# Ledger of designs, part 6: VHH binders against WHI2-like protein P4H10.16c

Target 1, 295 residues: WHI2-like protein P4H10.16c, of Schizosaccharomyces pombe (q9p7d3)
Amino acid sequence: MSVITQAQEIPTVAANPDFNYEGDPIIIQLCDRDTVFELSRDQLLGLPESILMCLFPRGLLLDYEIQECQLTQRPLIFQTADFDPSLLQYILNYFQMAENRTANDEIALSPPPPSFPGKCGIILLKEDIEFFILPPISPTTNIAIEVSPNDLLKLKQRVAQRLLQQKKIFDCLHLENSTSEGSAEKNLVRMLCYSGFHEDDEWKRRIQEPHRACITSVTLTNLDFSADQGPVSDPEYFPVYHKLLLFWQKPARKCWWDSSTSITYNGIEFATWVRRVWTLELAVLGANTYETAAV

## First folded at step 20 (VHH; from u01 with S106K Y108H)

Design d5
Fold by OpenDDE, last read:
Structure d5 (fold): chain B 295 residues (1-295), chain A 125 residues (1-125)
Amino acid sequence: as target 1 above (295 residues)
Amino acid sequence: QVQLQESGGGLVQAGGSLRLSCTTSGFTFSRYAFSWFRQAPGEEREFVGAISWSGDYTDYADSVKGRFTISRDNAKNTFYLQMNSLKTEDTAVYYCAARTFYVSGKTHPSEYDYWGQGTQVTVSS
């Protein structure tokens, strides 16, 4: 049973809800690698917790920093941890678009039920892959073949390329091989598909981390309440969106290993071990701050 | 439909000035950062400059810094590239592009959401 670990109860980016900045929005600059992003305080706070954790692994006292910067008349600039700027851009864009739709009362999908605490739900699904290449063992010496650093780099690149070509989100779960309808993987897929994903959905972003045998992928989707094919009319039915609310600002993680990937290099077959970490989180737009405390 | 349309390109003598305009439609102008790129024949598309969504910040390639200025007019859904002290090396097709949240730093064309069709700028000696 893959233990779903819930993130810490303390927000990564600490803000004082009582801090009302009257006037123009507070503009923040985020330095992420070689890119500087400009966003408002509210936009920063509206990001998924899992993303904030990536950007600020040590946490951020946002309002404190704002005050300090104001007092010292310094620009509000934060250095983030190492995070792919293209991923961040994708995430920021998605949320901005969602906010715009919400503001314009454009409901792209089915309206949220009255029990939903906001106007729009956004599901974040992230995959972090770390892969390892296993050198083959010589049948004659029973010793692993030595691979030169240069060859190892090429091997890693080849594995990365193969993984990058795996664009479908759910392919890695090998659902076809699952004999039980009640497998954890099937349940996960069902939950996601009942929430707005499709079985054939692809990662919207999938990138290799620089100089690392790591691949990060992200897909955001709007929560679709109509996608729930369960007996919603049954008063005892627990709608899927209720399950997802458990992940509101509380990302869940699932980790597993697979060895299904092999590569052939110079006539030699190399086995690979792939560690996959999935992060699932729900973001809710238009939620009254007071309603988050009741859940 | 999202549209970005460049204008103002043409032939100019070295040392001269041009002002390019990019008129946009189909999206909320005020929420986007804007950039100019250029591509010379046989070369890769290169970053020229950008202006943040707020308009408070601009960034320029070193090759154009001090000569080019980017500005925006939210009321007109248009942003501009003022090019002064033009050089023959500035000859290229200039493209306007839109993205969100950008201020400065290394940027790749793939990071932009929308692009114009480009306008030719030719600087003659």
Scores: ipSAE 0.048, ipTM 0.555, lowest interface PAE 2.2, mean pLDDT 87
Fold by ESMFold2, fold request of step 22:
Structure d5 (fold): chain B 295 residues (1-295), chain A 125 residues (1-125)
Amino acid sequence: as target 1 above (295 residues)
Amino acid sequence: QVQLQESGGGLVQAGGSLRLSCTTSGFTFSRYAFSWFRQAPGEEREFVGAISWSGDYTDYADSVKGRFTISRDNAKNTFYLQMNSLKTEDTAVYYCAARTFYVSGKTHPSEYDYWGQGTQVTVSS
């Protein structure tokens, strides 16, 4: 059974919690590959920690940078690490829609509880796949066979297509040799299904990098408070959403190898190895940390 | 309440020009990125162009590059589409849209929550 771990380190983007910008906001421009994003300080800080680690793997002293540029009224420009811009766009769109529903007092999936007023929980699930194709070893020479670059490309495309067809979020977390209800993975899936997922949910975004043997998948879902009401008579009942708050800005990760497949090309079978990183994180939106449209 | 209102549509001869305006209210205008879309009858809304929150970036569909220009005037809470060298295939209802962040390149209508009512542009031969 693989071990699920949580990050317990300094936030990737360091900010002064006492900073409060009431005037014209500073525009942050992110350059990600050939794509430019413009967003606010609060939009950047509201992104999940696991996404900020992808954008700024060496960290960022955001408010220090803002302090140096705020008198100029020019945008503050950062170059991000290599991260698929379509995934960042999906995440920002999702957060925009969630913020607009809160600002307009629209009916959410469930109203927030009294101990969590004006806040919206968003669950992030992410899968990172890196896959490898190994040439077979000749039994007579004990040397790996040679594979042309064009044949290797075709093999990678075929493996990628098979992996892209495996669209269900939770399929890879269930181990055949772990049948107990006490497994960490089974408990986590049950908690997520109480919180707004269904066990057969598919990834909302699943993308292959064309030049790399990598697949990234992301799904965002609203935290559903209404599904876990608990026994009315149990004053010590601890609702699932309280358990999910433990993942707020502290992503949980599971990393493992999957070696359960092969591919045939020109009559030769090639072993395929898959490395997976599965990530869970909670993001929280609140009225105190974002700008809303005027009504 | 956030509102967008297009104006400046009408009938024009091919080769002519029109300037569309989108006025906004209930916005902090300087904090929004804006886009123009158009829709011919029976077709999907198509991206025309966008202007970033800062004004530093503009994007255009290939079919309108060099003929259309997007600009914004933060002092007047207005953004514009200047349409020159109009062609009959530019005939459509034109919509303005807004969102709270900018991303460069073409965008899809589903990414915008704030829309105007649309203004008709008809280009005759």
Scores: ipSAE 0.676, ipTM 0.875, lowest interface PAE 0.6, mean pLDDT 79
Fold by ESMFold2, last read:
Structure d5 (fold): chain B 295 residues (1-295), chain A 125 residues (1-125)
Amino acid sequence: as target 1 above (295 residues)
Amino acid sequence: QVQLQESGGGLVQAGGSLRLSCTTSGFTFSRYAFSWFRQAPGEEREFVGAISWSGDYTDYADSVKGRFTISRDNAKNTFYLQMNSLKTEDTAVYYCAARTFYVSGKTHPSEYDYWGQGTQVTVSS
């Protein structure tokens, strides 16, 4: 069953945008498993909210911690939650390259319109898989067969390898030509493909956790401003980027189960159940963070 | 425009030492992490080592660990590679590279936006 939700509006990393720190640059050190990152306050605050939730599920009072570091000379070092550092590295690198293009005033083929609140949009799509292997019921005992720990490990690895080989982003939605044009899944794929994805896109990062039945996949892409859904004279005309702005720092999640696979091991067929969670979020570079609300 | 410029390359006898320098312009030196890469003829660029933004962390390829030392001097806007106990296998064009964040461990050339032109190091037997 598919469930779609959006996150609460409380920021995971709390910071005051009015703070300006004089002197040497503020260096934030993150320890993510065995990997150390160093980044600026602005780089940390610029990460997608869904990623900050993965790194700091209990939240982080960033400016309080910086001020405590300055007062006590404590190191500004944080231990993140268990998030794969290769994914964080991919995300930081993507944002750095996008910021570099924007800072160099490079002319984009599809520049943002004036109504877009920044200079660049970056779409994050993330898939979290948790999978389960069900031993078959013995016909003679009517009880699930026993599987040795070593055989269970091999089964998990084979299922993971098969899932990792499913690299195309949209294949797990099982869309066909006969699928109704009004289906939620077909509308989602259409929106994403107008926004900068292609139907045959593969995950840019897809990784298994070493000792868990979990796979995480991430793709970042640039928001494409050239597409629309119809002519300007159409009363339902609505540029695609307006739809993506609903997810700006407000990730949406889609959850469902996929039971279409099985695996054979030692002549025995094992059913597999796959729980998938998609997370969709828009990041905006060069956004104006101050606005006067009217009423 | 941000620029990196390597210097200090040349011809050295095996067992000798060289110090490479990478001078930077067009950005705030103290806000960058730096790496050295090298490329022998007909091979891909390979990671040599890196120094973090803070200077607190350094990384080295296994092939150079214990022989090469990376350092930075923020007052001179300069990033160094001290190469000791040089071997003929160290012969390559050496490149400096910069990025705006640091991550520990070996990194790939595709992760860096800013590159120098390269400097030739030749180690003779």
Scores: ipSAE 0.690, ipTM 0.877, lowest interface PAE 0.7, mean pLDDT 82
Fold by ESMFold2, look of step 20:
Structure d5 (fold): chain B 295 residues (1-295), chain A 125 residues (1-125)
Amino acid sequence: as target 1 above (295 residues)
Amino acid sequence: QVQLQESGGGLVQAGGSLRLSCTTSGFTFSRYAFSWFRQAPGEEREFVGAISWSGDYTDYADSVKGRFTISRDNAKNTFYLQMNSLKTEDTAVYYCAARTFYVSGKTHPSEYDYWGQGTQVTVSS
């Protein structure tokens, strides 16, 4: 059984969105593994909430830290949780490029309608996979077969390679299922395909995490407002972007286990289990409010 | 309008030194991280090095590490590439580029929207 959840009462990074700092720009240094990032307060606060949860799972009192830095002259340096720096780099670069295009009056697909709360919408899709390999029980000794650490590493690599080859974003959602859960997934995918995705889209970033049996995938795309064209003469039409605004700063997640599969290694069959978390979030650039439209 | 302009290129003998400058206009210099790239004939642009927004961090390609030094002067809206112990392999057009955040390590040209026109550096034996 899989469940899509959406719960967000407290922002991961605590900051007053209306607060302005006078003087020279505030530089925030993030240490993410061995990689250092420098960015502005606005760039950090502009990241999707689902990404901020990955970086600061215990939260961050940003404005408090800035004020303490100014009073004590301590550097504004924060250690993030274990998040792949190449993914953070991809996300930051995407937002930089989107901001540049907005400032130059370039629109990727179509301009937002006046009722949209910002200048540009960006859809984040993310998949997190954790996989597990279980040694079989020996029929002779009736205990788990011993596997050397080197053989286990090779087996994990082979499983990861199989999972990495499954590159299509929507294939894991099993859209042909007629259950009520499958119907909700079909509706979400249809909405996304009207909004800038294609059924056969592949993950833009899909990587195996170092030192873990985990795969993380991320794709960002611009919200395409051309799909907001409702049926002619329908007075009850509700534009697609209004539905997507439900996910603005409130990421939706679905977590489930795939069916058990197996892999053969050196003549021995190993069971494999795959846990997936699929995430949808909308980001809005140039918003004149820091609350969702559904509030 | 945002502009970057390289200067200081030219001809130099192997083992010599040269200092490139990148002067900026049309944006607030102190809010940007800067990178140098170079392109030899028939090759793609290659990362040379970068300096962070704060100036606290610098990055260098392995091929230039220990020979090249990057610095910035916010009062003059300029950042620099000091090239020492030059080799004939350093012959290329050198480009400066800017971005609105810093990330340590090698970066790719596709991550930059702000570029200079380039300055030729030729190292002769």
Scores: ipSAE 0.687, ipTM 0.871, lowest interface PAE 0.6, mean pLDDT 81

Design d5
Fold by OpenDDE, last read:
Structure d5 (fold): chain B 295 residues (1-295), chain A 125 residues (1-125)
Amino acid sequence: as target 1 above (295 residues)
Amino acid sequence: QVQLQESGGGLVQAGGSLRLSCTTSGFTFSRYAFSWFRQAPGEEREFVGAISWSGDYTDYADSVKGRFTISRDNAKNTFYLQMNSLKTEDTAVYYCAARTFYVSGKTHPSEYDYWGQGTQVTVSS
């Protein structure tokens, strides 16, 4: 049974809404591995909480740091935790483009209903995979077959490649095998599809972590209010976007295991165990991030 | 309305120099990072270089590294591409672009929403 857990209510990046830097733009420099990012305070604060948690697992007192840097006349540079820069770039770019569209009153999809707290919603779906290769057992000796370190590395690489080729987001949920229409997985997929995802959607980014048997995938999509196939005209109906608002700056996680991946190497079949962690979060543009407490 | 306008293009002999300018309006210049792209006939638009928001960082394509320099003047809402030691292969339409954040390294044209109209640079042998 996969338990959906909500992340802690304490913001990863602490900021004071009373601070106004309109007169002097604050440039934040992020060092992520070998990549440098420069972004504004608002851009940083506008990132999904789940991403901020990845970047700053120890938290960040942003305005405190800004003040300290101003007092000491030091540049505002933060070193992030280990996070793939290409993912961050993808995310930042997506948000930038969305912000630009919003600023130009270009609504790409359906306009938000009046009850929506912003001008645009962006759904973040992230998958974290960790996979393990099980040693094969000799059918004759009942002893684990010894695999050389080099072969193990090759095996891991092969598994990683297979996983990377699995680009469809929802394939791993094996919905076709589920007999229950009310399963948590089906409900999740329904919710996502009713919010702008499609059953055949693919991960926009899917990367292997360096020197790790881990794969991280991310897809962002705009919240599509018209995608809700429920009885939206029924005042008793709880629209899907309201459900998603529960994940506004409050990411939800789901974890499960699967063993569907098998690899044959030198005539031997290796079983694999894959741990999957999904993170779901809603970002809202055009709303003050501090208003999340009111939802 | 966000506007970017290139200038300074023209015909130059190989080994010569040109300085392109991109003048901007309709947005807060200091809040943007800027890039130069170029497109040769029959080719895709390619990254030339970028300058960070602060101006502290610059990136260049390998093909222009050491020859081209990007700078910005916030007071004039203008950023520049100084092109030295020009080669025939540098012949292209050069475009300036703006972005609201900076990332080191090469960037793709699809990452930019704001573009100039382009200026022709022709390098003769």
Scores: ipSAE 0.837, ipTM 0.940, lowest interface PAE 0.4, mean pLDDT 91
Fold by OpenDDE, fold request of step 22:
Structure d5 (fold): chain B 295 residues (1-295), chain A 125 residues (1-125)
Amino acid sequence: as target 1 above (295 residues)
Amino acid sequence: QVQLQESGGGLVQAGGSLRLSCTTSGFTFSRYAFSWFRQAPGEEREFVGAISWSGDYTDYADSVKGRFTISRDNAKNTFYLQMNSLKTEDTAVYYCAARTFYVSGKTHPSEYDYWGQGTQVTVSS
């Protein structure tokens, strides 16, 4: 049974809470592949930890760098790790829109309860896929059939295409095959669906990594507090969204293998193994990132 | 309330020039990146260009590259679209838009929450 693990690690982007920049925001330039981003310090710090980990796998002493740049009168430019810019753009855009709505006091369909540390919760779900094609075994010789590099490339492309077409988030969990209502997978889906996801939700972004047998998918959704209100008569009811608070800036990961995919090429059936890593994280708007330690 | 207002549109002959202005209010100008879009009759709103926070980066649609220039004046809370060598196909309603971060390259209208009302630009043959 796959276990959900949560890493309590040091923040990827280290900031000093004592640094309060007055006036115009500090503009940060990010170079991600061939794409340039400009965003504020706060926007950068507001990104999900899991995304920051992708962008800055070695960590970033942000305020230190800011000070150094100011002292040396150099532009504040950071090179990110290899991360699809379209994903980052999607995330930034989503956060921006959420912030705008919050700032305008637009009536949320589901306002947060008083116990919620912010004005808006955003759930990030990410999937990282790496897939492998297994050579078929000859029934006659019991030896693996050799596949040419060219054929392998074609096979990989076909598998990638198939995976890219699989847009439903929860299909890969094969819930229909589970006889146990208490399975980990079912519990996960329930938790997510009680928090704002729907059973038929699709990945908002799903991309193949360049020249890799890897697919990265991301979807963001607002935390829906109305999805699980529990019985009104039970003051001790612990709604599911409280569970998600555990993932505030503390991404949880689940890793498992899927062997359900096979492809036929030139009359030969190839088995595929797909490693799936899900990352779940909660971002909270309107809360000071430094207050997370108190919850 | 965030407000954007375009001005400077009008009728111009092909080969002529216009300068559009987008005046903003209700927000901190320096905290926004800005874009110009245009929409011709019967067409979808299309990206014209963008300027970053710092002003160091600008992007343009291929159709206007080399002819149009975007600039910003933080002191005036205004950014501009200088249109030179105008063509009949440049005829459209031009909209200014704002967002709180910059991304290089073409952007989609759906990525912007703040828009002006638009100004008509007509280029005659």
Scores: ipSAE 0.833, ipTM 0.940, lowest interface PAE 0.4, mean pLDDT 90
Fold by OpenDDE, fold request of step 22:
Structure d5 (fold): chain B 295 residues (1-295), chain A 125 residues (1-125)
Amino acid sequence: as target 1 above (295 residues)
Amino acid sequence: QVQLQESGGGLVQAGGSLRLSCTTSGFTFSRYAFSWFRQAPGEEREFVGAISWSGDYTDYADSVKGRFTISRDNAKNTFYLQMNSLKTEDTAVYYCAARTFYVSGKTHPSEYDYWGQGTQVTVSS
């Protein structure tokens, strides 16, 4: 049973709810590597917890460093982050789009989520890969072949490229090899597919981290339970929706290793170890922790 | 109803200047970032430039950098594209767009919430 470990809730330093600036929204200027984002405090705080943790691993201090914008005299908060800007842009755009659709009543959630009627749910699926190349053993000497640092870098780049080409989300789970319908992997895929994903879905963003043998991938989807055709008559049927609610602002992580990726370089086959960490989180637009405490 | 309306387009000689305006209504102007796009005949819509909520940040396509300037007037719910040193290659339909957050760099049209109908800019040789 792959223990889905609940990521310890990094106490999101709750923005002092009392800082209701009755006026213009507090603007966050986020310097993210070489990219500047300017967004409202609410937009930032509306992001999935898992993303906020990535952006601000030391915590987000919104209350202490309010500066006056030199041009507008509005409250401005400067923040820095080390997160791939393209990923962040994708996420922000997606949430903004979802918010707009919700505001315009364009998103019909059918059936409406029992716990969040009229609200829009978004599922975040993120993969963090770290890969390692194993030195090959010489068949002649039975000793590990020495690889130069330069060659190792090239090898890593090739492995990264190969991984980047793997766009399908669920391919890494090797479902075709699973003989049992009740495997953990199949159940996971089923859950996700009942929630809005499709078996053939691809990573919407997949990037290599700079100067690291790491790949980060993200896909967002709206909640869609249309595929969840569980027998309405089964009193024991636990809708997938309820399962997903467990991931609301509480990201779940799954970690595993695979060695399915190999690379041939100069006639030598190199084995790789790939650590995969999946993060799953449910975000509900328009719902705050205070409103849902009653449910 | 949300509306964005471009104005100020027209015919101008190469080397000339033109100022486009985008007047907005139906939303809180001060809470939006704005961008200009253009589309030449037979080409895809391309990013021209953007301005943040505060106006502190502006970004431009390389092709227009140093020649074009974007500004905003919150009191008038209007933002502008000042185009100087116009070239024949600048001939296009120019569109204004709005979004609720700003990001530096080139952005895709699909990332914007609202669009104007466009205004024709023709630069003659």
Scores: ipSAE 0.031, ipTM 0.438, lowest interface PAE 3.3, mean pLDDT 82
Fold by ESMFold2, fold request of step 22:
Structure d5 (fold): chain B 295 residues (1-295), chain A 125 residues (1-125)
Amino acid sequence: as target 1 above (295 residues)
Amino acid sequence: QVQLQESGGGLVQAGGSLRLSCTTSGFTFSRYAFSWFRQAPGEEREFVGAISWSGDYTDYADSVKGRFTISRDNAKNTFYLQMNSLKTEDTAVYYCAARTFYVSGKTHPSEYDYWGQGTQVTVSS
């Protein structure tokens, strides 16, 4: 079973878009596990909302903190929630490179149409896996078979390795099955492939969280306006990028259980249950992120 | 137009010292993190060290730690690599690079958009 939801309308990092701080740029230091990042206010605010939620699940009043720093000489240092720093590094690097392309006014092969609210779009797809290993019930004792802590560790490592090797993004949707569930997933994949994905794409980053039975995967790709042109003469054709704009700063989640696998260890078959959460979000560069009513 | 220019390269004897400079233009210098990379003949570019945007953090490759020191001078739009106790293995073209954010630890050349032209350092025995 899967459920699609969208995040609430409250921004995770609160800031006034009209504020402009004069003088030297404001440096924000983030501590993420043992890794230190330094970035600007605009770089932090430009991150996808789903990523900001991972970093600051309790929210952040950014402009309040900046103003307090200026008044009290307090450093602008924040401890993030537990989010793998290599993923944050990948995301920041991707956005830096995209910003540089946009600032250089390079001719794109498929420039955005005038109705698109910015200069380029970036699609974030994220998978969060939590997996569980269930010992079989002994038919003799009617209780779960006992597993030593060392054997359980080895079993978790083997399951994690297998899941890490499943690098193709869309394989977990089992599109070869002809069901109503498969039809909905086929439409999702079709939308993404019209937007810049390819059906054989692999996760750009896929890591096991340390000391946890969790795997996090992230891919960023550029929104490709040329892939979905529709028939030239159809006045009612609705390009896929319009549907992706629904996710602009409003990530959508798909949550489901995948219990189709098992693993054999020391002659015993263990059921494996995988909880998957996909997050889909659109980022737009070179946009006016806030609409102001003219009254 | 953003530019990085290395200077201070040259020939030096093993055990000697050399200071490289990277001068920048077209930047708000205080807004950037900087790194040094090097490339020996027939090898890939290798991380040497980095200094954070604020200057509060520095990183060094294990092969140079304790011998090399990175610093920055925002008033001169320049950042430096002080190289002491040089070895013949330090012979390489040294590149400065910049990016708009800092992350601690070793980084890869593909993460940088702004590069200097390089300066040759040759360490003779």
Scores: ipSAE 0.683, ipTM 0.877, lowest interface PAE 0.7, mean pLDDT 82

